# Ledger of designs, part 100: VHH binders against EKC/KEOPS complex subunit cgi121 (cgi121)

Target 1, 174 residues: EKC/KEOPS complex subunit cgi121 (cgi121), of Schizosaccharomyces pombe (q9p7j3)
Amino acid sequence: MILPLFPETQVHVFVYENVSNCAAIHEQLISQNPIYDYAFLDAATILYKKQVYSAIIRALEDRRDEQMKTKTIHSEVILSLSPKTEISSAFRQFSMTKKSKNIVVVKIDSKLTEEEEFERLDKLVEGNRVEFSDEELQKLIDFKVLKKNYKLDPSTLENPLASILSSIALRGYS
Below, E stands for the ipSAE of ESMFold2; O stands for the ipSAE of OpenDDE; V2 stands for 0.75 times the mean of E and O plus 0.25 times the DockQ between their complexes.

## First folded at step 16 (VHH)

Design pi18 (from ph5 with E107F; framework vhh_7n9e_1; at its last fold request DockQ between E and O 0.82; V2 from the best seeds 0.86)
Fold by ESMFold2-Fast, scan of step 16:
Structure pi18 (fold): chain B 174 residues (1-174), chain A 123 residues (1-123)
Amino acid sequence: as target 1 above (174 residues)
Amino acid sequence: DVQLVESGGGLVQAGGSLRLSCAASGFTFSAYAMYWGRQAPGKGREWVSGITWRGRSTLYASSVKGRFTISRDNAKNTLYLQMNNLKPEDTALYYCAAGIFPFSTDFSDYEYWGQGTQVTVSS
């Protein structure tokens, strides 16, 4: 996808369900294997495409302005999903874990085409690829996790988009 | 209740300048991307400019690039458009709009709209 504010930045987002090797992937992420330089998110935390793109835009603004708080653009995307400024909290809230079943994978600044990234990721992820769409994300979300991560009450949980995007926008400002 | 109220339009000669303001109320202004659009007499709406949450990113339509400057003051809940070197073809009703998604040039992504302020540029 091309973002109007960052037209030279290639952004690819992939969704996998029924992933059987999350423990192995998690081990590679802890060891900082450069082959796994992606943002690996637990799909239980992602409800909307706009949620992911909002975090990406915030991370890209912070990188452009030399204000990143983490070491990589992919870790900055994970941080940017969180309403809190603490890096450790953001990773606990949004990153895939050894027990994750469904994942969302973000790649920024790929030197590969989207098709080549698909081929590469299909070798790393043992699961079923599905479309990155609100419809597919709504099948994978855990509303209890979403409610906890964004501090949603019952009145906002029925239509949480504005609350989620406000949280991403206002992190560190209120 | 949500409101966006534009001001600062008027009559100006070609080569002149105007500064438009958009006063926002009823929503968390700093959580929204803000935009200016315009509609010339007898034509459809044209996207003019947009600005992200804290003013760190801006984008302009090619027709106004280098002549117009968008800015915002989150403490005052106000959006601005500084228009310099105005041309007769800039004559239009100018609207401000707000979108919760941090940047889109698609009008269908905007939640809130103002009524507009008229700008007329004489030859």
Scores: ipSAE 0.844, ipTM 0.921, lowest interface PAE 0.8, mean pLDDT 93
Fold by OpenDDE, fold request of step 19:
Structure pi18 (fold): chain B 174 residues (1-174), chain A 123 residues (1-123)
Amino acid sequence: as target 1 above (174 residues)
Amino acid sequence: DVQLVESGGGLVQAGGSLRLSCAASGFTFSAYAMYWGRQAPGKGREWVSGITWRGRSTLYASSVKGRFTISRDNAKNTLYLQMNNLKPEDTALYYCAAGIFPFSTDFSDYEYWGQGTQVTVSS
C-alpha cells in the first residue's frame, strides 16, 4: 500500500489471530534479529485501520522531519499509537507481548509486494492470517485495554474513532 | 456545534491572487487534518489540497500544484488557501473540510464541511 503523503514508502499491514509463537517472536525482537524488522502490535489494543494508519503517518512525518523519538521507524509507529510521550509506556500499551494471542504486524519501507511480504512474514508467525479490516479488528479488541490506553469514558466512547485518533494527533501537543 | 466558515472568495482577473480562510469552531482543530475542495458549475466536487494536524505535510491536486498553498494556524483555528496565478478554470465554490484521519484524499473520510466561498476568475 502507498500512502498519498508518502508515495515512495510502501506499507503493509497484516493481522494474525491465534498466534502460538508470540513468545518466540518476542525473543527475536529482543535479540534484534533483522528478519523480524516489523512493528508487532497486540491486536487487543487496535480497533480501527485508521488507528494504525494514523500512527504510521505520524511516524513517517517524524522520520521525514528527522524528529523520531525512537530508534527505528517501526518503534516510532508503536510510539505514535500512544497518547503518552513515554516510549516505555507506548510499548507497554501497544506492542506485542509474550502473552499476546492476536497481533497486527506493520511493515514500513517494504520492497516486496503484499503477497511476497506475507510469504516472508508467514514463516515467522505461527497463526492464522485474517483480513486487515475494522470488522476483523473489532473481533480481536479488548475494550478494557482500549479504554485504559486512551482513557476513554462514556462520553468519548460515543465516537471511539474520533477519540482515539485525536489522542494520537495530540500527543505531545500543547 | 461544529462550524467551518469559508471567506476570502470573490471576483478576480486571470493571473490574480486570492487568499481563502476557513474559520473552524466546535471541535479540536489541531486533531484534524484539513482540506480544500471545490465545485465548478455543472461539475462534481474536486479535491484541491490537504494538510495534516500540525501542518507538517501538505498535498495538492496536480491542477493547482505550484499555484496554491495550503496552510493552517492552529492557534487561530483557521485554515488558509493562498491562490496565485488564478485561471478561469479555477472558478468554483471552494469548500473547507475537516477529517479526523490524517490523511485522505477521499471526501468520504471527512467529518465536517463548510458552506463554501465563491471564487470567480474572469478571462
Scores: ipSAE 0.912, ipTM 0.947, lowest interface PAE 0.5, mean pLDDT 96
Fold by ESMFold2, look of step 17:
Structure pi18 (fold): chain B 174 residues (1-174), chain A 123 residues (1-123)
Amino acid sequence: as target 1 above (174 residues)
Amino acid sequence: DVQLVESGGGLVQAGGSLRLSCAASGFTFSAYAMYWGRQAPGKGREWVSGITWRGRSTLYASSVKGRFTISRDNAKNTLYLQMNNLKPEDTALYYCAAGIFPFSTDFSDYEYWGQGTQVTVSS
C-alpha cells in the first residue's frame, strides 16, 4: 500500500489468526533480530483498518519531523495507537504478548511487494493468514479490552471509530 | 451540531488571488483532517487539497499545486485556501470537508461537508 502523504514509503499490513508461536516471536523481538523488524500487535486490540493506518500516519509524520519517542518506526506505530504518552503503557496495551492468539503485523519501509513480504513473514509466524479487513478484525477484537484501552463509554461503544481515531490524533495535545 | 461555513468567494480576474476560509464548529477540529474540494457546472466533484490534523502534512491536486496553499488555525477552528494565479478553469463552487481519518483523497471517507462558496474567474 502507498499512502498519499508518504508516496515513497511502502507499507504492508497482515493479519494472522490462531498463532501458535507468539512466545518465540516475542523472544526474537527482545533480541532485536532484524528479520523480525515489524510491528507485532495483538489483534484483540484492533477493530478497524483505519485504526492501524491512523497510527501509521501519525508515526510517519513524527519520524519525518524528528518527533519520534521510540527507537524504531515500528515501535512508534505501537506508541501511536495509544491515547496516553507513556511508552510502556502503549506496549502493554497494544503489543503482541506471549499469550496472544491473533495478531496484526505491520511492515513500514518495505522494499518488497505484499506477496513477497508475506512469503518472508509466513516463515516467521505459525498461524493462518486472514484478510486485513474490518470484517476479519471484528471477529478477533476483544470489546472489553477496546473499551478499557480507549476509555469508551456505553454510548460510544456501538460505533467507536471517531472516539478511537480522536484518541490517536490527540495523544500529547490535550 | 456540526457546521462548516465557507466564505471568501467571489469574482476575480485571471491571474488574481483569492483567500477562502472555512469556519468549523460542533466537533473537535484538531482531531480531524481537513480538505477543499470543488465542483464546476456540469462536472463531478474534484479533490483539490488536504491537510492533516495539526497542519504538518499537505497534499494538492496536480492542477493547483504551486498556486494554492492550504492551511489551518486550530486555535480559531478555521481552514484556509490561498489561491494565487487563478485561471478560468478554477471557476467552481469550493467547499470544505472534514474527515476523522488523518488523510484520504476519497470523498467517501469524509464525515462533514460545507455548503460551498462560489469562485468565478473571468478571462
Scores: ipSAE 0.843, ipTM 0.922, lowest interface PAE 0.7, mean pLDDT 94
ESMFold2 (binder alone), look of step 17: mean pLDDT 87; pTM 0.870
OpenDDE, look of step 17: ipSAE 0.910; ipTM 0.948
ESMFold2, fold request of step 19: ipSAE 0.836, 0.830, 0.806; ipTM 0.923, 0.920, 0.911
ESMFold2 (binder alone), fold request of step 19: mean pLDDT 87, 87, 87; pTM 0.870, 0.872, 0.872
OpenDDE, fold request of step 19: ipSAE 0.910, 0.911; ipTM 0.946, 0.947

Design pi3 (from ph5 with S30T; framework vhh_7n9e_1; at its last look DockQ between E and O 0.91; V2 from the best seeds 0.85)
Fold by ESMFold2, look of step 17:
Structure pi3 (fold): chain B 174 residues (1-174), chain A 123 residues (1-123)
Amino acid sequence: as target 1 above (174 residues)
Amino acid sequence: DVQLVESGGGLVQAGGSLRLSCAASGFTFTAYAMYWGRQAPGKGREWVSGITWRGRSTLYASSVKGRFTISRDNAKNTLYLQMNNLKPEDTALYYCAAGIFPFSTDESDYEYWGQGTQVTVSS
């Protein structure tokens, strides 16, 4: 996928359910293994495709303008999902953990087609790939987690898209 | 009570300039990407330009690039389109739009639309 504002940047997003090796992946991320240079998100925190793409677009705009707060574009995507500016909170709330069961995986600056990138990622993730779609994301979301992460009340939880996307847009601004 | 109200249209001779404004109310302006589109009589809608929520990124249709400049004043909740070197082909109803998604050239992604302001460029 190529975004209109960033025509030189290829982005791929993958979703896996029933992942059996999150603990192993987590160890590789801690060791900063470059083969694992992706953003690994807990799918329990992701309800919409637009939620992920909004964070990606914000991270890319911050990178272009030399305003990134984290060391890599993938870590910046994780920060950009959060309504809060604190990096450690964003990672705690949105990153895959050793206990995660379903994940969303983002690759930015890919030099590969979607299928070629999938073939590499599939060697790393032991789970079942599903479509990156709102329909599949709805099956994997934890609404209690979503409500907590974005401070949704009953009325905003009815149609949370605008609240979630505005939180991503407004992080660090007032 | 979301409102987008365009102004600044009118009759201008070819080669002239106009500045359009779009006054926004009823939503958090800085959370939205903003866009200009136009529709000539008897024609379909044409995407003209867009700007991200903070004004940091812009994009233009090839037909207007180099002649039109989109900008926003987030303190005044106002979107602008500076149109220079106008041509008869620019004659259209110009409308603004707002989308909560950070940037899309697909108009189905936009939530709010203005009524439009007429621009007529005489030969």
Scores: ipSAE 0.763, ipTM 0.894, lowest interface PAE 1.0, mean pLDDT 92
Fold by ESMFold2-Fast, scan of step 16:
Parts: structure tokens; sequence; C-alpha cells
Structure pi3 (fold): chain B 174 residues (1-174), chain A 123 residues (1-123)
């Protein structure tokens, strides 16, 4: 995808369901293996494409302005999904864990085509690729997790898009 | 009640300047990307400019780049458009809009719209 504000930046987002090797991936992320330089998110936390792209736009602004709070653009995307400024809290809330079943994977600044990234990720992730769409994300979301992460009340849970995107926008300023 | 109210339009000669304002109320202004669009008589809407949450990123249509400057004051819930070196081709109704997604040039993504302020540039 090309973002109007960052036309020079290549963005790829992949969704995998029924992943059987999350524990192995988690270990590689802890060891900071450069082959795994992606944002690995738990799909239980992602309801909309616009949620992911909002976090990406915020992370790209922070990188451009030299205001990143984490070491990589991919970890900055994870932080940017959170309504809180604590890095550890954001990772606990949104990162894939060894217990995860479905994941969303973000790649920024790829030198590869989307198809070539699919080939690389298919070697790392033991699961089924599905389309990055609101329809597919809605099948994988855990509403209890979503409600907790964004502190949604019953009135906003029926259509939470504006509340989620507001939380991303206002992190550190509300 | 959500409201976006534009002001600052008027008649100016080519080469002149105008500053438009858009006063917002009824929503969390700082959480929304803000935009300016325009519509010339007998023509469709044209996207002019946009600005993200805190003014850190801006984008302009090629037709206005270098002449117009978009800015916002979140403490005042106000969006601005400084228009310099105006041309007769800039004659249009100028309206502001708000979108929760931070950033789209597709006007179908915008939630809130103002009614507009008329700008007329004479030759």
Amino acid sequence: as target 1 above (174 residues)
Amino acid sequence: DVQLVESGGGLVQAGGSLRLSCAASGFTFTAYAMYWGRQAPGKGREWVSGITWRGRSTLYASSVKGRFTISRDNAKNTLYLQMNNLKPEDTALYYCAAGIFPFSTDESDYEYWGQGTQVTVSS
C-alpha cells in the first residue's frame, strides 16, 4: 500500500489464521533475530484495517520527526496501537504471544514486492494466509480483549471505530 | 451537535491574499484529520489540502502547492488556510471537513463537513 503522506514508504500487511508455531516465532522476536524484523500483532486485538494504518501513520510521523520511543519502526507501530505511552504495556496488549492463534504482520520499508514478502513469511509462519480486510479481521477479533485494550464502554462497543482511532490519535495528549 | 463553520472568504484581485478559518465544535477536534476542499461554479468538488492531528503532516493539491498553507490551532478548535498569490482559477466555494482516519484524500472518508465560504478572485 502507498500512503498519501508517505508515498516513498512501502507498507505490506499480512494476516495468518490457525498459526501453530507462535512459540517459536515469539522466541525469535525476544532474541531480536533480524530475519523477523516485522511487527507481529495478535489478531485478537485488531478489528479494522484503519486501526492498523492509523498506527502506521503515527509511527511514520514519529520516525520522520526523530521522536520514536522504540528502537525500530516495527516496534513503534506496536506502541502506536496503544492508548498508553508505556512501551511494555503496548507490547503486552498488542504483540503476538506464544499462545496466539492468529496474527497480523506489518512490514515497513520492504525492498521486496508483496509477493516476495509472502514467500519469506510463509517460511516463518506455519498458518493459513487470509486477506487483510475488515471482514477477515472481524472473524479473528476477541471483543473482550478489544474492550480491555481501548477501555470501551457498552455504548461505544456497537460501533467502536471512532473510539479506537481517537485513542491512537490522542496517545500522550489526552 | 457537530458544527464546522467557515469564514474569511470574499472578493480579492489576482495576486492578493485571504486567510480562511474553520471553527469546529461538537467533537474531539484533536482526534481528527482536517481538510479543505473547494467547488467552482458548475464543477465537481476538488480536494485542496489536509493536515494531521497536531499539524505535523500536511499535503496539498498540485494546483495550490507553494501558494496555500494549511494550519490548525487545537487549543482553539480552529483550522486555517492561508491563500497567497490568488488566481482567477481559485474562485470557488471553500469548505472544511473532518475525518477520523488520519489521512485520506478521498472525501468519501470524511465524517463532518462545513457549508463553505465563497472566494472570488477577479482578473
Scores: ipSAE 0.846, ipTM 0.920, lowest interface PAE 0.7, mean pLDDT 93
Fold by OpenDDE, look of step 17:
Structure pi3 (fold): chain B 174 residues (1-174), chain A 123 residues (1-123)
Amino acid sequence: as target 1 above (174 residues)
Amino acid sequence: DVQLVESGGGLVQAGGSLRLSCAASGFTFTAYAMYWGRQAPGKGREWVSGITWRGRSTLYASSVKGRFTISRDNAKNTLYLQMNNLKPEDTALYYCAAGIFPFSTDESDYEYWGQGTQVTVSS
């Protein structure tokens, strides 16, 4: 996928459910294995496609403007999901853990087609690929975690999308 | 109540310039991407330009690129459109819009709309 604001940057997003090897993937990430150059998100924390794309766009803007707070564009995506400025908090909130069951995987600056990238990723992730859609994401979401991450209350739960995206947008402003 | 109020339109000769403003109220301006669109007589709505919530990124329709500049002042809750080298084909009702998503050229992604300000460019 090409974003209109960043025509030179190809982005791919994949969703996997029932992943059996998250612990192994996590170890590779800790080891900074370049083969695992992705943003691995816990699907339990992602409700909307627009949530993911909002974070991606923010991260790409920060990179372009040389204002990234993290080391890599993929870590910046994770940070960009968070309403908090602390990197450690963002990773605790949104990053895949060893206990994760379902994940969202983001690839920035891909040189491959979506299908080619999927083939690569399929070698790394032991799970079932599902469609990257709001319908599929809402099946994987943990609303308790979502509410905690974005401090959603009954008034904001009527329109959680607006609240989530506002949180992403306003990070660092308050 | 949410309001987007456009101003700055008027009659101008070809080659002239105008600066449009869109004053926003009733919502958190800094959390929204802002957009300009226009509708010429007898034509459908046309996307003109967009700017992200932080003002970091902008995009323009090919028809106005190089001539129009979108900007925003978040402290003033105001969106601007500097229009230079205006052409008769730029004649239209110009409206601003707000979207919660960082950026979209699809008007279906917009939440709020202004009523518009008329821009008329004479030959």
Scores: ipSAE 0.905, ipTM 0.945, lowest interface PAE 0.5, mean pLDDT 96
ESMFold2 (binder alone), look of step 17: mean pLDDT 86; pTM 0.860

Design qm1 (from ql16 with P107E; framework vhh_6qgx_2; at its last look DockQ between E and O 0.97; V2 from the best seeds 0.82)
Fold by ESMFold2, look of step 17:
Structure qm1 (fold): chain B 174 residues (1-174), chain A 123 residues (1-123)
Amino acid sequence: as target 1 above (174 residues)
Amino acid sequence: QVQLVESGGGLVQAGGSLRLSCAASGFTFSDHAMAWFRRAPGKEREFVAAITYTGSYTFYTDSVKGRFTISRDHAKNTVSLQMNSLRPEDTAVYYCAATYAWDYHTERAYEYWGQGTRVTVSA
């Protein structure tokens, strides 16, 4: 897809469930293999499409404004999901780990159609693609993790979207 | 309390060798990548070397490739930097650092830092 504010930037988001090779993917990420240049997120941390899009937009805004804190746009997406500015903590909270079971995968600056990017990604991920939708994400979320990551209290858990989006948008300004 | 304590710095002749060590405590060492950064007099702190949390992969800034070797010992919670064929431009304070991320060259990615150990290489 193309976000209206960034008309020259193609973005794709994929969701996989029942992934059997997260440990192998993780090894490729820590070795910095360029074939794996995606943001691999643990789906247990993602409840909304808007959560992911807001992190992507924040990362792209920081790149545009030359305010990126990380080396790659994909690592910047991981940071941008976090309400905090600490890169190490953001990776701990949101990135796929070797023990993850379900993942959300983001590709920014794609030169490919969604189907073409999927064909490449599907060679790397041993799991079942599901729709990137709030319905599917809700099946994969861990609410205990979500509550901890965004410091949600009971009233916030009834309406977590606004609190989460505010945390992403306002990181570093409060 | 998290601590990273560097040792092994000192004065050495150009062409000589030093081995720096970093003792880590107060965090899960086995889940963190470890790195060395250095700050030369009048310069910004720069990346030198990193090693993945598994120990399987190492990364080096170009100016030290082939001369420096980073290693880690999970049993002792230590990271070492073997520095061979030292040059005057290697003169700096060397800092040990730790991150959970794999953005190894980025100073801001490192959440824990040591106080540094001084290395001086004389002509």
Scores: ipSAE 0.664, ipTM 0.865, lowest interface PAE 1.4, mean pLDDT 92
Fold by OpenDDE, look of step 17:
Formats: sequence, structure tokens, C-alpha cells
Structure qm1 (fold): chain B 174 residues (1-174), chain A 123 residues (1-123)
Amino acid sequence: as target 1 above (174 residues)
Amino acid sequence: QVQLVESGGGLVQAGGSLRLSCAASGFTFSDHAMAWFRRAPGKEREFVAAITYTGSYTFYTDSVKGRFTISRDHAKNTVSLQMNSLRPEDTAVYYCAATYAWDYHTERAYEYWGQGTRVTVSA
């Protein structure tokens, strides 16, 4: 996928459900294994495609402007999902954990086609790939976690997209 | 309240050894990677070493590899830095830090910090 504002950057997003080896993946991430150079997100925290894209765009903008807060673009995506400025908080809120069952995987700066990237990633993730769509994401979301992460109330919970996007866009400006 | 308290700093001759210790409280120790940073006189704070939340992996800045060893004790909620073959350029205030992230070399990733302990290595 090519983003309009970043035509030179190829991005791929994958969704997996019923992943059996999140603990093993997590071990590779904490060891900083370069083979696992992705952003691994807990699907329980993701409700919309636009939420993910907004975070990706924010991360790419940070990189473009030489304002990244993290070492890697994928860590910056994780940070960009959060309304908080603290990196540890963002990771705690949105990153895949050892106990995760459903995940969203983001690849930035891919040199491969979507299918080729999938084949590569499929060797690392033991789960069922599903469509990256709002419909599928809404099946995996934990609304308690969502409400906590973005401080949603009953008035915003009916249509939380605007609140989520505002939180991402206005991080550090509140 | 969160607290990180460093100890073990002091004056030592070049070639000598020191063992720094950091006692952690007020947060879930077992969920956090621990690290040591240092700030030399007139310089910015720099990464020294990190250890993952289980202790399975360690990371070091190049200048201390083979000389420094980071370890942690989950029963005591402590992290230690064994410093051998000390050099004058190791002179600095050493800080203990904690992070939930795995961006270990990034100072900003660490949400908890100690007040530091001074290490002075004489020529």
C-alpha cells in the first residue's frame, strides 16, 4: 500500500486472530531480533483502519521532520497510537503482549509486495490471517481497553473515531 | 510512589572495580527492563547497559563491553552493574532507569529514574 502523502514509502498492514505464539514473538521483540522488524499491536486496542493509518502517518511525519521520539519507525507507530507522550505508556497501551491472542502487524518501508511480505510474516506468526477491515477489527476489539486508552465516555463511545483520531493528532498539545 | 535508589559509587583507581546497585519500588519490577545510564562532566547522559524484564538478554554500549556486567535480582527488586577494569573516562554520575518498552538505547523510553551515584576513576 502507498499512502498519498508518502508515495515513496510502502506500507503493509496484516491482522491475525487466534495467534498461538505471541509469547514467542514477544521474546524476539524484547531481544531486538531484526527479523521481527514490524510493529506488533494488540488487536484488542484497535477499532478502525483509520486509527492505524493515522498512527502510521504521524510516525512518518515525525520521521520526515526529524522529530522521532523513538529509535525505530515501528516503535514510533506504537507511540503514535497513544494520546500520551510517554513511550512506555504507549507500549503498555498498544503493543502486543505475551498474552495477546489477536494482533495487528504493521510494516513500514517494505521492499516486497503485500503477498511476499505476507509469506515472510506467515513464517513468524502462528495464527489465522483475516482481512484488514473495520468489520474484522470490531470483532477483536476490547471496548474496556479502548475506553481506557483514549479516555472515552458514554457520549463519545457511540462514535469514537473522531475522538481517537483527535487524540492521536493532538498528542503533546493538550 | 515510584523510587529508584542507586548505591555503590565512589572513588577508585584506574584498573579497579566497583559494583553499583539500584533498589526499585513502587512499580511492577518484573514487567520492566532495567538500565544504567551515565553523565560525565560536561557531557550529555548516555546509555551504558540494559537488561530485559526476565534477565534473559543484556545490552551494552561498545565502550564498556567486556568490562561491565548488568544483572538483576527479582526477589530483591534490584539491578546491579559490575564495573571492572575501570578507566578515567568512566568517571560519571550513574543513573538507574526503568522502562516497559524495548527501545533500550533511547533515554526517553525510560519512565522512572534514580537520583544517581557518582563514580570517580583516578588515573
Scores: ipSAE 0.868, ipTM 0.925, lowest interface PAE 0.5, mean pLDDT 96
Fold by ESMFold2-Fast, scan of step 16:
Structure qm1 (fold): chain B 174 residues (1-174), chain A 123 residues (1-123)
Amino acid sequence: as target 1 above (174 residues)
Amino acid sequence: QVQLVESGGGLVQAGGSLRLSCAASGFTFSDHAMAWFRRAPGKEREFVAAITYTGSYTFYTDSVKGRFTISRDHAKNTVSLQMNSLRPEDTAVYYCAATYAWDYHTERAYEYWGQGTRVTVSA
């Protein structure tokens, strides 16, 4: 996908359900294996495509402005999903865990074609790839997790989109 | 409350050894990477070593590779730094730190910090 503010930046987002090897993937992430240089998110934390794109845009803005807080653009995406600029907490809130079952994977600045990234990820992830769509994400979300991560009250939880996007922007943009 | 308590600092002659220890409490130690950072007088804090939550992988700054060894004991909730062949340039306050993230070299990635233990290496 092409982002209007970053038309030269290639972005790929993949969704996998029923992943059986999350513990093995997590081991590769903590070892900083370059093959796994993606943002591996727990799908339980993602409700909308716009949520993911807002975090990507924020990360790309911080990179453009030389204001990244993390070492990689993919770690910056994980951080950018959080309403607070706390790296450790953002990873705890949004990153894949050993016990995750469904994941969202983000790749920025791929040196591979989209087809090659699909082939590569399908070898790394033991699960079923599904469409990156609001419909598929709504099947995988955990509303208790969403409420906790974004500090949503009952009135906001009924229509959380604007609140989530505002939180990701950090400055109240929606 | 979260606590990281360092011990083992002191005075040592060049070529000597020290073992630093850090006792962790108030958070799930087994889910956090642990690291040591240091700050020499008048300098900024710099990365020294880190160990993953599994203990399977370690990372070191180039100047300490082969001389320092980081290890952890999850039964005791401790992380240790064995410092061998110490040099005057290793003189610093050493800080224990914890993070859930796998961004080990980034000071800002660490959520919990100890108060530090002073290491002085005489020429």
Scores: ipSAE 0.838, ipTM 0.919, lowest interface PAE 0.5, mean pLDDT 90
ESMFold2 (binder alone), look of step 17: mean pLDDT 88; pTM 0.902

